# VHH binders against Pleckstrin homology domain-containing family G member 5 (PLEKHG5), part 9

Target 1, 101 residues: Pleckstrin homology domain-containing family G member 5 (PLEKHG5), of Homo sapiens (Human) (o94827r584to684)
Amino acid sequence: QLLLEGSLRMKEGKDSKMDVYCFLFTDLLLVTKAVKKAERTRVIRPPLLVDKIVCRELRDPGSFLLIYLNEFHSAVGAYTFQASGQALCRGWVDTIYNAQN

## First folded at step 4 (VHH)

Design H09 (from H00 with W100Y; framework vhh_7n9e_1)
Fold by ESMFold2-Fast, scan of step 4:
Structure H09 (fold): chain B 101 residues (1-101), chain A 122 residues (1-122)
Amino acid sequence: as target 1 above (101 residues)
Amino acid sequence: DVQLVESGGGLVQAGGSLRLSCAASGFTFSSYDMYWGRQAPGKGREWVSGISGSGGYTAYASSVKGRFTISRDNAKNTLYLQMNNLKPEDTALYYCAKEYTPYDSEGTYDYWGQGTQVTVSS
């Protein structure tokens, strides 16, 4: 089921932050980006399975880190997300923790 | 002395509407993001909706998206939740919260109000 959705800014590696729209389900997180020409969103990253995510709040205000693990428990992806502030960030982090448990 | 006082809850029939208020004191209201959470009987806490200090950004749990609207009046130090098309599954204690997060401190801390009860009959 869908648990939470909303706009975030995402940073991967050394690339600039990009505006994304994320959907958190009980079993996975989808990262999408708006497509102006089609009035719809498209998935821009492979689905992130909730049970393979390590989520941590970051020192930067309103941001959190997602580390994605493969079947061998090795990190294969790292994404930093920025919400507009602490309350929104906490909403994302708490909902991810609840989905994992 | 952070204080958050919720009001506006009550008993309503399915399809009805309620407007919740949260009166804040003891801190600079406009400098902090705020959110609404809820807890149904026998269940854990669920994040419902959040709003930035300026009011320029909002987010909603999918279960309430399109039915609930979060807003704030910084001149009145008040947070609101407009709840439309209420469903029996919305029955819960609703509370407002201010998150306090000094990143050099261990853990994150939320300041929670006592809550206001919303009961939706089928």
Scores: ipSAE 0.006, ipTM 0.351, lowest interface PAE 9.3, mean pLDDT 79

Design H10 (framework vhh_7n9e_1)
Fold by ESMFold2-Fast, scan of step 4:
Structure H10 (fold): chain B 101 residues (1-101), chain A 121 residues (1-121)
Amino acid sequence: as target 1 above (101 residues)
Amino acid sequence: DVQLVESGGGLVQAGGSLRLSCAASGFTFSSYDMYWGRQAPGKGREWVSGISGSGGYTAYASSVKGRFTISRDNAKNTLYLQMNNLKPEDTALYYCAKEWTPLYDSGYDYWGQGTQVTVSS
């Protein structure tokens, strides 16, 4: 079920980057508010189905792009994520690719 | 110059355990993310696990999640991979690598020579 979880920074469109905590399952990705002991975790985006994600590592080290497609194969969301470093970014990208099998 | 030396590989039966070590020198170890990769004969490289410089963040490939644990000892400049419940498909040359950084752009990651892990069925 759960394949990978961790802290990332997310940017959507023109908005500023925000701290998030993501859970990658075999079938979906959940994006939640950055987990802090004093704050309740909340899901901030509808679940992203793994088979509707286009994932691409970016030239900027430690960053990757997720494009979300609707049932007509049209892009309906684009998210840029920054990991704490290149090694962790590579882990996210590889695990998403593996989940898409 | 950067040097990475892996050790701890060997022959083990399925279901067994091994602990790999990577001794790092030539750079400020605690300032860099580190990761383990592997390559089986006739296959491409596979990213296995990564850990942040502080050790506060880790990530694992789905094929090893729950069986492998990455850790580091910054006082000893050493990276570890604890491998439990080994499977024949884990047979590979295991190598550690230093994260790329703009300050030391070499056009690729720094890799060690590797340590061979062979898991018999």
Scores: ipSAE 0.000, ipTM 0.234, lowest interface PAE 12.0, mean pLDDT 79

Design H11 (from N03 with I101S P102A D104K F105D Y109F; framework vhh_7n9e_1)
Fold by ESMFold2-Fast, scan of step 4:
Structure H11 (fold): chain B 101 residues (1-101), chain A 122 residues (1-122)
Amino acid sequence: as target 1 above (101 residues)
Amino acid sequence: DVQLVESGGGLVQAGGSLRLSCAASGFTFSSYDMYWGRQAPGKGREWVSGISGSGGYTAYASSVKGRFTISRDNAKNTLYLQMNNLKPEDTALYYCAKEWSAYKDEGTFDYWGQGTQVTVSS
């Protein structure tokens, strides 16, 4: 089931931030590329299983960290997401926690 | 091109209710988070409420939680704000905004409409 969707700004490692549109389901998170204003085009990362995600709010109230674990529970990816303000950031984090429990 | 047109404001006495509407055009409405903000005369713009593209998630400023309800009708490309138990401190020009303003450096909203005035008398 779809739990939450919306625009975020994503940073991975040393790369510059990019505009993305994310879909959070009960079992996975899909990250798509926001290309031309309202247009959504493609999934840009393999689906992220919610039971393999470690999610934490960051010091910047509008941002959260997402660490992805492999089958052996080792960190293999780290993404920083920025939402439109603290309330929506809290919403993303809380919904991810809900999906995990 | 994006256009947002707010309506539904007016003069109401404290404890009363108003329903604001925002007619959206120029983009795929259901694909975007939408927001309501407000600005009292001589003050900065303040965030009031937000709703996800699907309508599945909503968020509210603490000052309006329990009194205001944000909703949307994606078939009509319209955003709503139901305001109950209005207080004099709710007096402001109310604006709707699309999510893309969230990526500005300051994290402030860009508003495309002239807003709709809400005046609450005590």
Scores: ipSAE 0.007, ipTM 0.175, lowest interface PAE 9.1, mean pLDDT 76

Design H12 (framework vhh_7n9e_1)
Fold by ESMFold2-Fast, scan of step 4:
Order: structure tokens, then sequence, then C-alpha cells
Structure H12 (fold): chain B 101 residues (1-101), chain A 121 residues (1-121)
């Protein structure tokens, strides 16, 4: 079931921020890239299983951190997302928490 | 050329209702988060409500939660705000806005004059 979708900016490590469109389902998060009008949206990261995500709001308003864990519960990925505003950021974090429960 | 044209404002008594519309053109409407904001005389702009491009998520300022409902019709390129149980404090010029780009945080494009809502006590 699809729980939430929307536009975000994603930063990974030292790389520049990237424009993305994300789909949050009950069991996974898909990160896609916006493409030109004639092209299809494409998934740019392997699906992130909700049970392996650690999500926290950041001090920077409208931003949250997502840490991805491997099978040994070790961090293997870290992404910072910016939403369009504080309320939408809160919506992302709350919906991820609810999906994990 | 992006255009946003607001309508539906007017004068109502406290406790009344109004439905605002925003007709959008010049961009792929369903690809952008849309917002309603307002500005009362002598005050700064206040964010009121937002809706994702698909309509799958909505958000509201605490001052309007439970009284206002944001919705959109992507086939008609139209954004709506249903306002119930209006209070004198809701008196303001209401405007709709799209994100400058889908991914520009805390930024809104405003392209119209807005629609005036006046709530008498």
Amino acid sequence: as target 1 above (101 residues)
Amino acid sequence: DVQLVESGGGLVQAGGSLRLSCAASGFTFSSYDMYWGRQAPGKGREWVSGISGSGGYTAYASSVKGRFTISRDNAKNTLYLQMNNLKPEDTALYYCAKEWTPYHSDSYDYWGQGTQVTVSS
C-alpha cells in the first residue's frame, strides 16, 4: 500500500544535492529521479526496506536523516532529505515511523 | 509562463464557510506540490496548507487544522481550499503557490493577486 509520495532533495555523503521524487509504501521506500517530459521516472537507489531504516528530523528546518542498515544492523547508507517545508518534513518522518510499527 | 488565478473569496460572518479555487496553467500541474498562503494587513505571509502533486499527502498549519480542507483536481488543473467555521482571525488575502521547482525547499512561486476573505464578528 502507498502511504506517502512527494518531491524531496537528497544529499548523500559529500555529493551535491539531487532532486528526487520518493514513494513510501508500507514495506519499502523508493527513491526516483525526475526526468524530462517525454521520459519515464526511474528508480535511482535499490528499494529501502522500511524495517532497515533509521529516520530522524534534523536541526535544519524541513530536513531529515535516513540511515540504512544491513543484515548485521550496521549502517551502510546515509541520506539527508529536504522537504518543501517543516510540515511536509514532519509528515515524512511520522509516516516512516508509523510504517515501522 | 506560469499563471495561478485565485477566486472564491468574499465577506462572511464568523462560523461561516467559503470554498476557494486556484486555476493553474503553464506547467505540469500534477508534478508540483501546491500551497495556500495568506497575508493579513500589516502582517507577514503565513503558510496555511499544502498538498502533494498526487494528492496523496496533505498538511495544515495548526491554526486551521480541522477547519480547512485542501484538495486538487489534476484533470482540471485546479487547487481548492474548503474553509469551515471561519473566524475573524482568518481575514486575509489568500493566494495559491507552487514550489519554484519540485525540490526547492521552503520556496513558493506566487503569480496572482489572490482572493480576499473577510470574516466579520
Scores: ipSAE 0.006, ipTM 0.178, lowest interface PAE 10.0, mean pLDDT 78

Design H13 (framework vhh_7n9e_1)
Fold by ESMFold2-Fast, scan of step 4:
Structure H13 (fold): chain B 101 residues (1-101), chain A 123 residues (1-123)
Amino acid sequence: as target 1 above (101 residues)
Amino acid sequence: DVQLVESGGGLVQAGGSLRLSCAASGFTFSSYDMYWGRQAPGKGREWVSGISGSGGYTAYASSVKGRFTISRDNAKNTLYLQMNNLKPEDTALYYCARDEFYGLPYTEWFDYWGQGTQVTVSS
């Protein structure tokens, strides 16, 4: 069910980075807003189905790109995530790849 | 307070091997990703390798992949870098670093670093 969870920083478009807490399940990724009290708030993006995700490590170390596709295989969302380190970033990317298989 | 102390550097001939150690204190070692970086004379700092807190995930710069192996012993609060088939271009001051998520990650990925240990590879 639940494969990986943890804190990331997310950037979308021109907006500044925001602290998020993500849950990766076998079938979907949930992005929630991190709160100052270390509790999770509401889900801030529609659930991202793992079979509609294109995930790539970025040249900027510790970062990965996530592109979300619609039913026509057109990109409808793009998010950059920053992990606390390069090893953790590799963990996120590898776990997403494994969930897709 | 947080302290990182590197050791194991030295002079070695091209093709040789060295093992570096980093003794960590002042924090819960197993809770942090750890990194090795290096700085050659007259050059900026270069990231070399990283390992997750559990040791389950590792990453390497392309220049060292296949030659260097990062590992950790959480019971001893120690980080290691096994360096094989050393090249003259590996000559640098090697330092270990701890990363912290709550900082700004770009130029501040390493929130603490040690004084370093010198590695010199002769041609």
Scores: ipSAE 0.005, ipTM 0.163, lowest interface PAE 12.5, mean pLDDT 77

Design H14 (framework vhh_7n9e_1)
Fold by ESMFold2-Fast, scan of step 4:
Structure H14 (fold): chain B 101 residues (1-101), chain A 123 residues (1-123)
Amino acid sequence: as target 1 above (101 residues)
Amino acid sequence: DVQLVESGGGLVQAGGSLRLSCAASGFTFSSYDMYWGRQAPGKGREWVSGISGSGGYTAYASSVKGRFTISRDNAKNTLYLQMNNLKPEDTALYYCAKDEYSGTPYSEWFDYWGQGTQVTVSS
């Protein structure tokens, strides 16, 4: 079931950001690439299973962190997302937590 | 101190409409993003919609997009949620919240000062 979708900016690693459009389902998160012509989105990462995500809001206003864990509970991916405001950021964090419990 | 008072809930038939209001006091209303959340019987809290301080940016959960409209009147310090084409699945206690960057764990960020406003949608 789709729970939330929307535009975010994603940072994977140091000082790089890209425009993404994300779809959060009850069991997984899909990250797609936002296109300038608003034609079609394309999935740019393998689906992230909700049960393997650690989500934390960051000190930077309107930003949150996703850490992706492997079967040994080791971090194998880290993504920083920036929303267009604190309310939108809160919506993403709350919906991810609700999907996990 | 921050005070948020929700109103406008009630019993409505499926397909009906309600408009919720949240009267805010104790802070500079136009400087803060605001959102609506809900809690259905036997479920956790769910984010419904958010709006920026200026009103220039809005966002919606997919379950309500196209049916609900969030708005605010900064001159009246009031947040609104217009709910159209209501479904039994929308039955919940609805809360408004001021979005504060807290840096604390999520479980401690929701501090609903009001009792919420009950929305019951019959089929």
Scores: ipSAE 0.006, ipTM 0.300, lowest interface PAE 9.6, mean pLDDT 78

Design H15 (framework vhh_7n9e_1)
Fold by ESMFold2-Fast, scan of step 4:
Structure H15 (fold): chain B 101 residues (1-101), chain A 123 residues (1-123)
Amino acid sequence: as target 1 above (101 residues)
Amino acid sequence: DVQLVESGGGLVQAGGSLRLSCAASGFTFSSYDMYWGRQAPGKGREWVSGISGSGGYTAYASSVKGRFTISRDNAKNTLYLQMNNLKPEDTALYYCAKDSFEGTPYREWFDYWGQGTQVTVSS
């Protein structure tokens, strides 16, 4: 079931931030690239299973950290997401937390 | 002392509309993001929509996107939720909340704000 969707800015490692449009389902998170005039969005990362995600709100206002674990419980990805503000960021973190429980 | 007072709920038929208001006091309203949450009978709280302090950015839960519109009037210290094309599944107590990333854990922030306004949608 789809729980939340919206625009975020994503940073991975030392790469520049990119605009993404994310869909959070009860079991997975899809990260897509925003497209200006297209019928379908492009998925730019493999689906992230909700039970493999470690999510933490950051001290930097409006930002949260997402760490992805593989089948062996090792961190294989780390992403920083920036929302438009603190309330939007808290909405994302809270919804991810609720999906995990 | 922070106060949030919700109003505008009521009984409506499926397909109808309601406009909720949240009157805020005790803080600099335009400096804080605001949100609407809801709790259906016997269910946990669900995040519905959020808006930045300036009003320039909004976000919505997928269940309400395209039907609900969040807005604010910073001159009146008031938050709004325009609800269109209401469904029986929208029946819930609706709360507004002020963002407070310091002190209160994010999962419990709904518990510290207004008393809510009841929305009941008949089939």
Scores: ipSAE 0.012, ipTM 0.296, lowest interface PAE 8.5, mean pLDDT 78

Design H16 (from N03 with E99D W100E I101Y P102G Y103S D104P F105Y E106T G107K T108W Y109F; framework vhh_7n9e_1)
Fold by ESMFold2-Fast, scan of step 4:
Structure H16 (fold): chain B 101 residues (1-101), chain A 122 residues (1-122)
Amino acid sequence: as target 1 above (101 residues)
Amino acid sequence: DVQLVESGGGLVQAGGSLRLSCAASGFTFSSYDMYWGRQAPGKGREWVSGISGSGGYTAYASSVKGRFTISRDNAKNTLYLQMNNLKPEDTALYYCAKDEYGSPYTKWFDYWGQGTQVTVSS
């Protein structure tokens, strides 16, 4: 079930970027809070269903966009993720596309 | 021109190990992130592992985490994948790639290598 996991930086709307640790499963993406010396990670967003995600690479190096659709196919969330490099970003985008298809 | 030449594949029994190499030329190797991908017969492409230009950051697909180790030698323009505790489901053509951004909305990796075949028998 688990396809990919790792550290990313997340920006939602006009809010400041935050460090997150993400788990991508075949059916959903979990975004957790990355805190220094934390023994447990805490889920900070409702699970994002893979079949409701629109994913696109961005022009900024190592960044990609996730648009989340609700049950009525309306955009209800937009998240920009920054990986620590282009190869890592490509890994996230490709794995999300493969999970969707 | 960019050239990537993979080597080190072969036939191995389950539980065995292999070390793959990718010889790179035609670009400033240390300035680019590199990654390994694989494709098994009848299946889609799968991202396996990536490494930053400096080697300071690595990432792995969960199917290989703890078993595979990606590394690079920037002085030799060579990328490596150490594969331990191989499983039959690791059987695939393995290829290395330099990150190529032509379009900000691309859905795939660009590959310049022909790959090296890994076959794991049960």
Scores: ipSAE 0.006, ipTM 0.308, lowest interface PAE 10.1, mean pLDDT 78

Design H17 (framework vhh_7n9e_1)
Fold by ESMFold2-Fast, scan of step 4:
Structure H17 (fold): chain B 101 residues (1-101), chain A 121 residues (1-121)
Amino acid sequence: as target 1 above (101 residues)
Amino acid sequence: DVQLVESGGGLVQAGGSLRLSCAASGFTFSSYDMYWGRQAPGKGREWVSGISGSGGYTAYASSVKGRFTISRDNAKNTLYLQMNNLKPEDTALYYCAKDLYSPYDRWFDYWGQGTQVTVSS
């Protein structure tokens, strides 16, 4: 079931920030981006399973960190997301926590 | 061409209520998060409340939580902000905004002209 969707800015490692549209379901998070020519969204990262996500709110206003774990519980990816405001950021973090419970 | 038109502001006494409306056009309204922001005289812009495209999730700034309610009518392409128990510190120009992130990888915030809310003590 879809729990939350919306636009975020994503940063992976030292790469530049990218505008993305994310869909959070009960079991996974999809990161998408609109394709200008096709007027459609495309998935730009493999689906992130909710049970493999470690999420924490960051001190930078409206930002949160998402660490992705492999089958051995080792970190294999880290993404920083920026929401349009602190309360929407809190919404993302709380909804991810709820999906994990 | 994206267009947002706010209405519903006015002068009210402290403890009063107002309902703001934002009429949206030029984009698929139900596909975008929307939010309300405000700018008080001599202050910067403050994020007030947001709502997901489906309306399934809402979020509020701590200063307004419990007093304001954000909602949307996707059939009418309209965003609402119900403001209860207004305080003098809520005095500001209120504007609605489509999500700040471009679907084409361009950061672009589109704001309406705003509607003035004045709360007298």
Scores: ipSAE 0.007, ipTM 0.240, lowest interface PAE 8.9, mean pLDDT 78

Design H18 (framework vhh_7n9e_1)
Fold by ESMFold2-Fast, scan of step 4:
Structure H18 (fold): chain B 101 residues (1-101), chain A 121 residues (1-121)
Amino acid sequence: as target 1 above (101 residues)
Amino acid sequence: DVQLVESGGGLVQAGGSLRLSCAASGFTFSSYDMYWGRQAPGKGREWVSGISGSGGYTAYASSVKGRFTISRDNAKNTLYLQMNNLKPEDTALYYCAKEGYSPYTDWFDYWGQGTQVTVSS
């Protein structure tokens, strides 16, 4: 079931931030590169299972970190997401925590 | 002295449309994220939609995506929610809210008093 969706800016490693449209389901998070028409969206990262995500709010206001774990509980991906403000960021973090419990 | 005043609610039949407005005063409107929430009788508050200060970023609850559109007019200090294809389950008190300053206390600094939306089948 879909819990939350919306626009964020995503940073991976040293790459520049990019505009993404994210869909958070009870079991997974999809990261897409939205075009103005919904039918033309594309998934730009493999689906992230919520039970394999470690989510942490960052010291930089309005930002949070997603660490993705493999079957051995080792980090295999790390993404920084920036919301436009602290309240949007808090909404994403709280909804991810709720999906995991 | 922040004020948020919602308007535009009413009684509408299923499949109909309404446009809600939130008039903001007492702060620099364009500098803050704004949100729409709702509360149905006997239920808790539900987050509906959010928009960044610039209007460049939006987010929606899955229950309203594709039917509702959030927008803002920063020159007029007004937040809008365009509601299309309304369903009986959309019946609720709708309120706007301003971005909060603390990530650990509340989602929002200030809440409006709300405007009632009732959708008949």
Scores: ipSAE 0.000, ipTM 0.202, lowest interface PAE 12.2, mean pLDDT 78

Design H19 (framework vhh_7n9e_1)
Fold by ESMFold2-Fast, scan of step 4:
Structure H19 (fold): chain B 101 residues (1-101), chain A 121 residues (1-121)
Amino acid sequence: as target 1 above (101 residues)
Amino acid sequence: DVQLVESGGGLVQAGGSLRLSCAASGFTFSSYDMYWGRQAPGKGREWVSGISGSGGYTAYASSVKGRFTISRDNAKNTLYLQMNNLKPEDTALYYCAKDEFGTYSRWYDYWGQGTQVTVSS
């Protein structure tokens, strides 16, 4: 079931931020790159399983951290997402927490 | 000091509408993002809808998008949630919250006591 969707900016390590469109389902998060041509939407990262995600709000306004774990509970990915505002950022973090229940 | 008081809940039949209000005091209302959350029986608290301090940006959980509308009146320090086409699945205690900065804002948010919404089929 789709829980939340929307535009975010994503950063990995030292790479520059990129515009993404994310879909949060009950079991996974899909990160896509969507532009004005909707038919060209691409999944740009392997699906992130909700039960493998550690999510925390950051002090930077409207930003949150997502750490991805492998089957041995080791961190294999870290992404910083920036929402358009604090209320939307809170929506992403809370919805991810609820999906993990 | 900070107070959030929700009102407007009640019993309604499926397909009906309710308008919730949240009266805020003790802080500069227009400087803070606000949101509505809910807690259904047997579930944890879930985020429903948020609005920026200026009112210029809004966001909604997919389950309520198109049916609920969040708004605010900064002159009256009041937050609103217009709920249309209510479903039994919307039955929950609805609360408003003041968003806070930082890595633990979830733990530091101020929560109101809530207003009960019950939707019968």
Scores: ipSAE 0.006, ipTM 0.287, lowest interface PAE 10.3, mean pLDDT 79

Design H20 (framework vhh_7n9e_1)
Fold by ESMFold2-Fast, scan of step 4:
Structure H20 (fold): chain B 101 residues (1-101), chain A 123 residues (1-123)
Amino acid sequence: as target 1 above (101 residues)
Amino acid sequence: DVQLVESGGGLVQAGGSLRLSCAASGFTFSSYDMYWGRQAPGKGREWVSGISGSGGYTAYASSVKGRFTISRDNAKNTLYLQMNNLKPEDTALYYCAKDEWSGSPYTRYFDYWGQGTQVTVSS
């Protein structure tokens, strides 16, 4: 089921931040990007299984880190997300933790 | 010092409405994001809704989106949660929280300064 959705800014590696719209389900997180035409959203990353996510709040206000693990518990992806503020960031982090439990 | 006082809870029938209030004191209210959380007996704490200091940005858990509206009145130092179309599953202790950062990127810090207000929804 869908637990949380909303706009975030995402940074991966050395790439510039991009505007994304994320959908958090009980079992997975979908990262989508709004196309310039308002009618369409596309999934820009393979689905991220919540049980393979390590989520940490960052020292930068309103930001959190997602590390994605493979089947051997090795990091294969790292994404930094920025919310509009600390309360919204905490909402994302807490809901991810709740989905994992 | 910091105080958050919740009110507005009560007993209501399914499909009804309640408006919760959180009176804040002891800090510059408009400078902090605020949120509402809830906890039902035997369940963990759930994040419900958050609002930025300016009120310009809001977010909602999927279970309440479209039914609940978070708002704030910075002149009155008050946070609100308008709850419509209440369901038995919404029965919980509702608390408001000031967003607080511990300074450590790996340490969680929750500032719950209120005792909460009980919401009970009968079927």
Scores: ipSAE 0.012, ipTM 0.344, lowest interface PAE 8.1, mean pLDDT 79

Design H21 (framework vhh_7n9e_1)
Fold by ESMFold2-Fast, scan of step 4:
Structure H21 (fold): chain B 101 residues (1-101), chain A 120 residues (1-120)
Amino acid sequence: as target 1 above (101 residues)
Amino acid sequence: DVQLVESGGGLVQAGGSLRLSCAASGFTFSSYDMYWGRQAPGKGREWVSGISGSGGYTAYASSVKGRFTISRDNAKNTLYLQMNNLKPEDTALYYCAKDYEPYSHWFDYWGQGTQVTVSS
């Protein structure tokens, strides 16, 4: 089921941040972005399985880190997300923690 | 060198309680979020609880919420997990972890962990 959705800014590695719209389900996180003209959203990353995610709130205000793990529990991706405020950031982190197995 | 040493595990009956400790060294303890994870026999690793560096924010897996309490003593560089109303399903090796830099593996533990076995 869908637990949380909303706008975030995503940074992958050392690249610049981009605006995304994320959907957090009990088992996975979908990262999407709006397609101009049609005002549709499209998935821009493969679904991230919740049980393969490590999430932590960052000291940078309103931001959190998400590490994605392979089947051997080695890190294969890292994403930072920035919410519009600290309360929303805490909401994302708390909901991800509560969804994890 | 970062070191984390878990202790306090043991054998308890269902409904019992245990308090786990994690002694940390080699880093500025109060500056880092800390976590408890576990791995049960025949199951994958799972996140149990987390606490911010200041202790002002805590979070719990739904399976333990209301039964477990995470806390820390920054003066002693020690992390705790108070486990109440234990269930057989809580049987696992428990380990603690520090927050990590991007591309680091968080489920790697720096200690042996501490075994918790709940009967029946």
Scores: ipSAE 0.006, ipTM 0.158, lowest interface PAE 13.3, mean pLDDT 76

Design H22 (framework vhh_7n9e_1)
Fold by ESMFold2-Fast, scan of step 4:
Structure H22 (fold): chain B 101 residues (1-101), chain A 124 residues (1-124)
Amino acid sequence: as target 1 above (101 residues)
Amino acid sequence: DVQLVESGGGLVQAGGSLRLSCAASGFTFSSYDMYWGRQAPGKGREWVSGISGSGGYTAYASSVKGRFTISRDNAKNTLYLQMNNLKPEDTALYYCAKESYDSGLPYSKWMDYWGQGTQVTVSS
């Protein structure tokens, strides 16, 4: 089921931050990007299974880290997300944690 | 001295609507993200909806998306939650909360403030 959705800014590695719209379900997180012309979203990353995510709120205002693990428990991806502020960030972190248990 | 005073709760039939208000004082309202949480008896607190200081960003828990709308009036220092199509499972004490982000302070010193809450009871 869908647990939370909303706008975030995403950073991966050295890339610049990009505006994304995310959908968090009980079993996975979808990262999408709004297309200005079409007024719709498209999925820009393979689905991230919540059982393979390690989530941590960061000290930077309104930011959190997702580390994605493979089947051997090794990190294969790291994404930093920024919300507009800490209240929205905590909503994301808490909901991800609840989806995992 | 931060003060948050919720109002607008009450008893309503399933399918009905309520509008909650939160009157804020003691801080620069427009500079802080605000959110609504709720707690039903015997359960932990559930995050419901949040809004940025400018009002430009909002987010909702899936359980309320499409039924609830968060908004704010920075001129009146007031946060709102418009609740439509209420369900018995929405029965809870509803709290507004101010985040305590301060870029001048260490993360460990950030603390949220919560109001006393307003009771919402939805009957069949």
Scores: ipSAE 0.026, ipTM 0.432, lowest interface PAE 6.4, mean pLDDT 81

